VHH binders against Bifunctional D-cysteine desulfhydrase/1-aminocyclopropane-1-carboxylate deaminase, mitochondrial (DCD). Designs and how they scored, part 15

Target 1, 364 residues: Bifunctional D-cysteine desulfhydrase/1-aminocyclopropane-1-carboxylate deaminase, mitochondrial (DCD), of Arabidopsis thaliana (Mouse-ear cress) (f4hyf3)
Amino acid sequence: SPPSWASHLRPLPSHTFSLAHLPTPIHRWNLPGLPNGTELWIKRDDFTGMELSGNKVRKLEFLMAEAVDQHADTVITIGGIQSNHCRATATASNYLNLNSHLILRTSKLLADEDPGLVGNLLVERLVGANVHLISKEEYSSIGSEALTNALKEKLEKEGKKPYVIPVGGSNSLGTWGYIEAAREIEEQLNYRPDDLKFDDIVVACGSGGTIAGISLGSWLGALKAKVHAFSVCDDPDYFYDFVQGLLDGLHAGVNSRDIVNIHNAKGKGYAMNTSEELEFVKKVASSTGVILDPVYSGKAAYGLINEITKDPKCWEGRKILFIHTGGLLGLYDKVDQMASLMGNWSRMDVSESVPRKDGVGKMF

## First folded at step 4 (VHH)

Design G32 (from E5 with R99K P100T F104Y; framework vhh_7b2m_4)
Fold by ESMFold2-Fast, scan of step 4:
Structure G32 (fold): chain B 364 residues (1-364), chain A 124 residues (1-124)
Amino acid sequence: as target 1 above (364 residues)
Amino acid sequence: EVQLVESGGGLVQAGGSLRLSCAASGSIFSTYAVGWYRQAPGKQRVVVASITSGGDTKYSNSVKGRFTISRDNAKNTVYLQMNSLKPEDTAVYYCAAGKTYYDYWSGYEEYDYWGQGTQVTVSS
């Protein structure tokens, strides 16, 4: 059943799948350089499971249930070439014995060559998803809704029963994923022996559904934390309007600008990185052991640290929960850009080592 | 349309074993959750065991350790292996199947299809 504070929302979910490993852990995250008394904590949604699904599986628990309820045998979705959402949808489809079709916008000028097997592409192709490439120009001129509808019509003519999931799973039903995440955090805090309460929740914003859900849940429920979203594409005004559309679709009766603070963290642009962003990801990994995705969580964490650095007095004494949204496969797409940062190797000095007297070492 | 047919019931002595089968026909069975229920004369129908589409299993306390539920999706069949049978296990056993999702409001698995039942009698 929905949380009591969310029972007035519409549409209400009818069914859900148990796809994610929930609840995900909350623990202290000791990032260097924080002001005195500022505590940073991390919610490990990178641990939701389902082949490194991160935040997307929470939305898919509701969206895939609707697909099955509508008697779909096929799922269509759309995204960028390294979309975590497309990878998560492909793997969820296989768990549920559904065919998946992914419309992927290539980073290249033309979509006429094999996109390769790096990162999310390898997982998608391994699980047998049907990959349909489009160019950036085609995506921009036609739009995601028309593209998914065209593929839907084609598959229907072939006798399939497709269900369309929008970019990032970000529609009113998908927003319930992070409305439920807010309840989960409430329950985790209630089961603690201490009185831990977060002043702030911080998360990356790529498609809007995650930030809509967590901010609405924080506003309506017991968390009452200020939600800060760091956009990795478009601009904050675009997302205030987009999130407002989701809130209106839920009949929530709230204004997006009241419930979430959206900061621009896109840097060079969607899926592109500055050297400073990549250096930050390496520093976080080496100092804390937490590995951030450079496109989403890495930009959000970098943006948070920059905001704290601009006005450390405003952050003194605050307790901040950062939501790690997963997406680690995107890191493997950055190997060439990060090569100059990785100098921690050497040839072992064996000059004083004594060879085995039996002459042959074991291979395993 | 999905139809469920139970088989494998019969008369067995206390301490013996039986293997029940639930065979499905029709649409995509591998996406369904399946449960075994039993009903003794004059008593209400109660759950015995269930298995999700992904293979996760659940057992009632009265049969845990003695019964094992399993599925073979290639054969569209679910099995209930019953070991160390007791006279109190005597009942009509029913197979039930539904989509592998939960009602959001109740949190319970939904079963759309039921078999006709198979009699299991355990003599002392």
Scores: ipSAE 0.102, ipTM 0.529, lowest interface PAE 4.9, mean pLDDT 87

Design G33 (framework vhh_7b2m_4)
Fold by ESMFold2-Fast, scan of step 4:
Structure G33 (fold): chain B 364 residues (1-364), chain A 122 residues (1-122)
Amino acid sequence: as target 1 above (364 residues)
Amino acid sequence: EVQLVESGGGLVQAGGSLRLSCAASGSIFSTYAVGWYRQAPGKQRVVVASITSGGDTKYSNSVKGRFTISRDNAKNTVYLQMNSLKPEDTAVYYCAARPYYDYWSGYEYDYWGQGTQVTVSS
C-alpha cells in the first residue's frame, strides 16, 4: 500500500514486482574538504542489484507490473546510446520473459553502422534486446513519442502486444519508484537507535522521474529535507517544467519550484566530461572506495562539492544524503579519456622467483 | 493461466531433510512470483518463503537459515529445500504463484497448488 502521506495521489499503483534488492544501504561517505560539521552520507542505489544496478529498477518495479497487467509480451523504450534505463529495461524484460525493443539514439551523425558493444550496449545485446538505432537528427525531428508509436504499430502488425515505457521511465507511474524510496529512507532512519535526520538530499537528474519522486516524497512525508537535483542534460528551467508535468499527472497539488532545487551540472554537455569531472571521479574512488558514474552521479557529486566550495558557511553543520543512482557501465565509455589518470600498474619483479619445472600453472 | 503441482512431501525424522518442488504449466512462468505456505491442523495458512520473478528471496523467521527457496525457469519449477526439520514444521505445504505483487497487500497470490503433506516425527 502507498504511504499514508501519498494516498491522495492519482493514479495509484495496482501492482509491483520485487526486482530490486531493497532496502539499499545508507552509510557515511567521507569526502575530504567538507566544511566543519558537514556530514555526507550516501544511499547506495547502485546496489539495487540483480544486474539492474541504479535508480531505474525502482521505476521498473511499477512500469513492468503495468506491462504484465495489460498482458504485454513485448516492451518498447527509447534513450541515448549509453542509456542506463534502456539497459535496465532489457535486463528486467529478460527476467520477466518479455521481449524488449530499444530505440537508441546514436552519438554519431548517422545510424547506419553497428553501434558496438561498449558498456550498456553489451549487456543489452547479451540479454537479447532488439536494438533499433536512430540518428540524432531523426530523434530531434520526429520525437520520442512518434518513434515509439511507429515501432509499436509495426510490432502490433506482427502479432505482438507491446507496452511502451517513455524515456528514462519518467512518467507519473514511474515516479512512484522514488516516492517509495522516500518511504524506505524514512523507515531506515526510524529503525536506527540514533536521531539521524537529513537536512539535504542530493541526486542527479537525467530524465526527471527520480527527482520528481524523491522531492515529492520528501515534501509530503516525514523527511522534509531540501532536495537538490543536478541536471546532466538540458537546463534547470526545462526540468522544472517537466517535473511539474509529472506532479500534475499525479494530482499532487504542488509546484516543482517549491519542492526541488535544480542546479545545472551539465558541464561540457550530456554524456560528455570535463577533465575536472573525471579527475573528481578518480579522487572519490581512491579516497572513499565509492565509484561514481561520470555521466550522472559523478556530475551530481561534483556539482554538490562546487556548491559547498562556493558557500561553505551555508553547509556547516548540515547532514546531506547523496543518492548514488548507479550506471557504472557508463565508465567503460570513458576508458580512453581516463587512461592518462590511471598510472597504477607495474611489471611484477620476478627476478627472485624460480620457474616450476613441470610448467603447471601456465594458465590461471 | 498457471496450474501448480507440488511434490516431494513425505515423512521424515527430526533433523532430516526434504526438497519440495512446485511445477508450473501454462504460459510464461518466469514472470511469476512464487511463495511457499504451510498450514498445520487448527491453524491458519502462513507464509514460509517466497521468491520474486527477479529471484529475490524472503523467509519467515521460523525457517530462516534452515530452508532455501530457489527457481529453475527453464524447467518452470520452484524448489523449497528444507533442512534440520523439526516436529513443528509438520504441515501441508502449498505453492502459490502470481505474475506480480499486489501493491496494496503485497502478500496475496492468485494461483494455488493442491498441497503436499510434510510430517516430521520426533
Scores: ipSAE 0.026, ipTM 0.435, lowest interface PAE 6.8, mean pLDDT 86

Design G34 (framework vhh_7b2m_4)
Fold by ESMFold2-Fast, scan of step 4:
Structure G34 (fold): chain B 364 residues (1-364), chain A 123 residues (1-123)
Amino acid sequence: as target 1 above (364 residues)
Amino acid sequence: EVQLVESGGGLVQAGGSLRLSCAASGSIFSTYAVGWYRQAPGKQRVVVASITSGGDTKYSNSVKGRFTISRDNAKNTVYLQMNSLKPEDTAVYYCAAGRPYYDYWSGYEYDYWGQGTQVTVSS
């Protein structure tokens, strides 16, 4: 059943799948250089766990249940070439014995060559997803809705029963994923022996459903934390309007500008990185053991640290919960760009070593 | 086809402990979610605890901190460790298993159910 503070929302979900490993952990995240009394904590949604999932599986728990309720045998979704959402949808579909069709926008000029097997592409192709490649120009000129509808019509003519999931799973039903995440956080805090309370929740914004859900849950529920979303594409005004559409679709009766603060963390642009962003990801990994993805969580964390650096007095004494949204396979798309940052290897000096008396041992 | 058999029920005094076992036979059990339900005389059957194929657990508010659900997939068995038992815990306890499909209002929609095991807690 819904949280009592969300019982007025419509439509209410009918069913969910238990796909993710929940609850995900909350723990201290000790980044150096924070202002006096500022605490940073991390919610490990990178540990939601099926297929190295992240935030998208929380939305898919509701969306895949609707697909099955509607007797779909096929799922269609759409995204960029390294989409975490498309990878999560492909693996969830396989788990549920559904066919998946992914419309992927290539970063190249032409869509007539094999896109390869880097990162999310390898997982998608291994689990048997049907990949439909389109150019960036075709994506921008036709639009995701028309593209998914065209594929839906084609598959229906072939006798299939497709269910369409929008970009990032970001519709009103998918928003329930992070409404439930807010309840989960609330329960985790209630069962602690201390009175831990977060002043701020920080998360990356790619498609908008995650920030809509967590901000609505924080606003309506007991968390009452200020939600900061760091956009990695488009601009903040676009996302205020998009989130408003999701809230209106839920009959929430709130204004997006009241419940979330959206900051621009786009940098060079969607899925592109500055050297400073990649150096930051390396520094976080080496100092804390937490590996951020460079496209979403890495840009959000970098954006947060920049905000704190601009005005450290405003962040003194605050307790901040950062949501790690997963996406670690995206690091493989950055291997060549990060190679110059990785110097921690050497040829072992065996000059003083004594060879085995019995010759060469096992090669394992 | 999955068959579920509960064991470990019985009579215990308030403050005592019992461990229930649910043994599964048949098809691959490790991919299923498993729940423990209970039904007292004249009451509806209610969820007590559940565990997913990945080991994630949920508990009803009445048993949180007292009961622990766990699974051993190599033995196709799920356990419910019940500590600090109260007279109000008296009920027939049912094991249920199914795909991780969940009715948002009423809890898991399970494919298979055991026959139940009686737990009686004396005052």
Scores: ipSAE 0.053, ipTM 0.464, lowest interface PAE 5.8, mean pLDDT 87

Design G35 (framework vhh_7b2m_4)
Fold by ESMFold2-Fast, scan of step 4:
Structure G35 (fold): chain B 364 residues (1-364), chain A 125 residues (1-125)
Amino acid sequence: as target 1 above (364 residues)
Amino acid sequence: EVQLVESGGGLVQAGGSLRLSCAASGSIFSTYAVGWYRQAPGKQRVVVASITSGGDTKYSNSVKGRFTISRDNAKNTVYLQMNSLKPEDTAVYYCAAGRPYYDYWSGYTPEYDYWGQGTQVTVSS
């Protein structure tokens, strides 16, 4: 059943699948250089399971249930070549014995060769997803809705029953994933022996469904935290309008600008990184053991620290919950860019070492 | 695909204990949720206990405090430890597994993909 504070929303979900490992942990996240009394905590949605899922599986619990309710045998979705959503959809489809078709936008000028097996692509191809490659120009000129509709019509003519999931799973039904996440956080805080309460919730914004859900849940429910979304593509005004469409689709009766603060963390652009962003990801890993995805969570955390550095007085004494949205396979795309940052190796000096008396030993 | 085999049923006196086992073969069992259901003579099949892939447990009110569900993923087995048994616990007990498909409103009537053949539990007065 929905949370009591969300029971007025329409339409309400009918069914859900148990796909994710919930609840995910909340713990302290000790980054150096925070203002006096500022606490950073992390919600580990990178631990939702389902072959290295993150935020997307929470949406898929609702979207896959609707696909099955509609007797679909095939799922179609669309995204960039580094899309965590497409990887999560392929894996969930396999677990539910559904065929998956992924429309992937290449970073290259032409889409006429094998896109390769790096990161999310390897997982998608291993679980048997059907990859349909398109160029950036084709994506931009045709649009995601027309592209998914064209593939849907083609598959229907072949006798299949496709269900279409939009970019990032970001529609009104998918938004329920993070409405439920807000309830989960409320319950985790309620069962603590202390009176921990968050002033701020921080999360990356790629497609808008995650920020729509968590901000609506925080606004309507007991959390009452200010939600800060760091956009990794497009512009904040675009996302205010997009989130408004999701809220209107839920009949929520609230304005997106009242419930979420959207900051630009795009940097060089979607899926591209500055040297400073990658240095930050390395510093976070070495300081805390938390490895951020450089495309989404890394840009959001970098943006947060820049906001705190810009005005530390505004953040003194605040308790901030950062949501780690997963996506660690994106690191494989950054190996060449990070090589110059990695100096923690050496050739072991064995010049004074005595060889084993029994000759050549086992490898391990 | 996945085959489920229940074992451990039998005849026991009131106040006694039984441990049921549900052994799975075939697929990746550790990613599945598992439920125990029972059906008494002349009644509908009802849920007794469930355990998610992550280990979270849920019990019907009639068995809370008496029954314990647990899993051993290394052995592809789920257990139902039944203590302080009553004549009213007499039923055929079924194991069910899969990705549970829940009615969002009730929150407790999951639908599973795979079912065992059942094991009889009889509790004498």
Scores: ipSAE 0.206, ipTM 0.580, lowest interface PAE 3.0, mean pLDDT 87

Design G36 (framework vhh_7b2m_4)
Fold by ESMFold2-Fast, scan of step 4:
Structure G36 (fold): chain B 364 residues (1-364), chain A 126 residues (1-126)
Amino acid sequence: as target 1 above (364 residues)
Amino acid sequence: EVQLVESGGGLVQAGGSLRLSCAASGSIFSTYAVGWYRQAPGKQRVVVASITSGGDTKYSNSVKGRFTISRDNAKNTVYLQMNSLKPEDTAVYYCAAGSRPYYDYWSGYESEYDYWGQGTQVTVSS
């Protein structure tokens, strides 16, 4: 059943799947350089499971249930070639014995070639997803809705029963994933012996469904934290309008600009990184043991630290919950850019070592 | 191929405790999600608690704080520890297991478990 504070929303979900490992942990995240009294905490949605998942499986719990309720045998979705959503959809489809078709956007030069096996592509191809490449120009001129509908029509003519999931799973039904995440956080805080309460929730914004859900849940429910979303593509005005569409689809009766603060963290552009962003990811990993995805969570965390650095007085004494949205495979797409940052290796000096007298040593 | 057998049901006074066990035959039980369901006479079957293959748990609002679900994969067994029992908890309790758990969002009733047990009666007297 929905949270009591969300009972007025419609349409309400009919069914859900148990796909994710929930609840995910909340713990202190001790980044150096924070203002006096500022506490940073992290919600580990990178631990949702499902082959290095993240935020997308929370949405898929609702979207896949609708697909099965409609008797679909095939799932279609669309995204960039580095999209965590497409990888999560391929894995969830395999778990549910559904065929998956992924429309992946790449550069015009690369669209006519085998896309390879880097990062998310390896997982997608291993679980048996059908990959359909399009160019960035084709995506821009035709649009995601028309592209997914064209593939849907083709598969229907072949006797399949396809269900289409929009970019990032970001529609009104998918928004319920992070409405439920807000309830989960409330429950985790209620089970604590202390009186922990967050002033701020911080999360990356790629497609808008995650920020719509968590901000609505925070606004309507007991969390009442200010939600800060750091956009990694497009611009903040685009996302205010997009999130408003999701909220209107839920009949929420709220204005997106009242419930979320959207900051531009795009940097060089979607799926592209500055050297400073990659250095930041390395510093966070070495300082805290938390490995951020450079495309989404890494840009959001970098953006947050930049906002704190610009006005440290505004952040003094605040308790901030950062949501790690997953996407570790994004690091493997950045190996060449990060090679110069990784000097921590050496050839072991065995010159003074004594070989085993009993013959050949064991390998493991 | 999986067979589920529930045990531990019985008659108990209000405020008492019972521990239900669901024992499974099958070498891949550890990969299955498992749920406990209950059905009172004249009512639909509703989810009580569930546990994924990875150990993540969910509870219905009516039992949160009172019931605890756990699993022991070495014994192919899932447990439901029921504390502070109420007359309203009186029902036949069913164990269900599957690789594709699919839930009614409102009632928590699961419709796509692959295997179901025969049920065990729990009666809570006032």
Scores: ipSAE 0.099, ipTM 0.534, lowest interface PAE 5.3, mean pLDDT 87

Design G37 (framework vhh_7b2m_4)
Fold by ESMFold2-Fast, scan of step 4:
Structure G37 (fold): chain B 364 residues (1-364), chain A 127 residues (1-127)
Amino acid sequence: as target 1 above (364 residues)
Amino acid sequence: EVQLVESGGGLVQAGGSLRLSCAASGSIFSTYAVGWYRQAPGKQRVVVASITSGGDTKYSNSVKGRFTISRDNAKNTVYLQMNSLKPEDTAVYYCAAEGRTYYDYWSGYTRSEYDYWGQGTQVTVSS
């Protein structure tokens, strides 16, 4: 059932699947350079699964249930070449005995070639997803809705029953994933022996459904934390309007600008990284053991630290919950850019070592 | 709700064959992984064969090469084809559905996971 504070929202979901491994942990996350009394905590939504890892599976729990309710045998979605959403959708489709079709946008030069098996592509192809490549230029000129509808019509003519999931799973139904995440956080805080309360919740914004859900849940529910979203593509004004569309679709009766603060963390551009962003991801990994996705969570965390350094007095004494949205596999797309940062190797000096006299290397 | 009904059990001579069927009534059976289990008198229930929602199969060492599990999602049915039966195959055979929990959002279940079991069908292999 919905949380009591969300019972007025319409439409209400009918069914859901248990796909994600929930609840995900909340723990302290000690980054250097925080102002006096500022506490950073992390919500490990990277732990929602292995092949399902990240924020997208929370949305898919609702979207996949609707697909099955509509008697779909096929799922269509769309995203960038290293989309965490497309990987999670392919995996969830396989678990639910549904065919998946992924429209993946890449550079014009690469759209006519085999996309390879790096990162999310390997998982998608291993679980049997059908990959359809388009160029970024084709995506821009045609648009995601027309592209997914064209594939839907083609598959319907072939006798399939497709269900379309929009970019990132970000529609009104998918927004319920992070409305439920807000309830989960409330329950985790209520079961603690202390009075921990977050002043701020911080998360990456790629498609908008995650930020819409968590901000609405924080606003309506007991969390009452300020939600800060760091956009990794487009711009903040685009996302205020997009989130408003999701809220209106839920009949929430709230203004997006009242419930979420959207900051620009795009940097060099969507899926592109500055050297400083990659250095930051390396430093976070080495100091805390947390490996951030350089496209989403890494940009959000870097953006948060930049906001704090620009105005440290405003963050003094605050307790901040950062939501790690997953994306480890996308890191493999950054190997060439990160190679110069990784000097921690050597050939072992065996010059003074003596080989074993028994001569059996593997049976020793 | 998924209800499982096994059929096809009976008495057979050593070396014979039987096909068990596990028919589901209720919703969304195709999303479930399905396993066949057996329990001989005085023994623990053990897995025999399983099939994932995607069709991947696994078999216990005792039946590998003799038993074949398959599914027909259009008919909401999972089959266990048992060939070259031996007296030690004598047991009650159970169908179990294990998978991602699907439930009515308004029922109040948020993260409950459960398995559905059939009533069992007796297989007796005479020597």
Scores: ipSAE 0.090, ipTM 0.478, lowest interface PAE 4.1, mean pLDDT 86

Design G38 (from E5 with S27F I28T T52Y D56S K58Y N61D A97R F104Y Y111F; framework vhh_7b2m_4)
Fold by ESMFold2-Fast, scan of step 4:
Structure G38 (fold): chain B 364 residues (1-364), chain A 124 residues (1-124)
Amino acid sequence: as target 1 above (364 residues)
Amino acid sequence: EVQLVESGGGLVQAGGSLRLSCAASGFTFSTYAVGWYRQAPGKQRVVVASIYSGGSTYYSDSVKGRFTISRDNAKNTVYLQMNSLKPEDTAVYYCARGRPYYDYWSGYEEFDYWGQGTQVTVSS
């Protein structure tokens, strides 16, 4: 059943799958250099699963249930070449014995070549997803809706029953994933023996459904935290308008600009990294053991630290919850760019070691 | 065409045992949950036991410790072993295929296809 504070929203979900490993942990996240009294905490949505890891599975719990309820045998979705959403959708489809078709946007020069097996592509191809490559120009000129509809019509003519999931799972139904995440956070905080309350919730914004859900849940529910979204593509004005469309689709009666603060964290552009962003990811990993993905959570965390550094007085005394949205497989796409940052190896010096008297040792 | 066919019902004395079988066809049996429901005269249909694709089980409180549900994926069959039967166990027993999702409002598993039922009568 929906949270009591969300019971007025329409449409309400009818069905859901248990796909994600929930609840995900909330714990203190000790980054150095924070202002006096500022506390940083992390919500580990990277722990929602292994192959389903990240924020997308929360949306898929609702979207995949609708697909099966409508008697679909096939799922279509669309995204960039290293899309976490496409990887999660392919994996969830396999768990539910559905065929998956992924429309992946790559560069114009790479659309006629095998895209390879790096990161999310390996998982998608191992679980048997059907990969359809398109160029950036084709994506921009035709649009995701027309592209997914064209594939849907083709598969219907072949006797399939496809269900289309939009970019990132970001539609009104998918927004319920992070409306539920807000309830989960409320329950986790209520169960604590202390009265921990967050002033701010921080999350990466790629497709908009995650920020729409968590900001609406924070606004309507008990959290009442100020939500900060760090966009990794497009611009903030685009996302205010997009989120407004999702809120209107839910009949929420709220303005996106009142419930979320959208910051530009795009840097070099979608899926591209500055050296400073990658150095930051390395520093976070070595100091806290938390490995951020460089495309989404890494840019959001870097953006947050830059905002704090720019105006530390605005953040003094605040308790901040950062949502780690997963996406670790995208890190493997950055191996070449990160190689110069990694020097922590050596050949073991065995020159003074005493050989075993019983001969050559066994391998283990 | 999805089909569920129950067998094994009958008349039994209180304290006795019966084993119900449900033969399934027309779908990939191993990926679906399957359950047993019963409907006593003048009462509504209620859940007895369910077994999920991974082998985990659920039992209603009235039958815990007395009934055992099991499945044989190679034979596309689900079983209900009923021990220590009581007169109040008298009902028509239905086999049902679970939907692979849950009802959001109730939180309970939904069932979409049903067998025709098999009568179990327990005499005092």
Scores: ipSAE 0.086, ipTM 0.537, lowest interface PAE 5.6, mean pLDDT 87

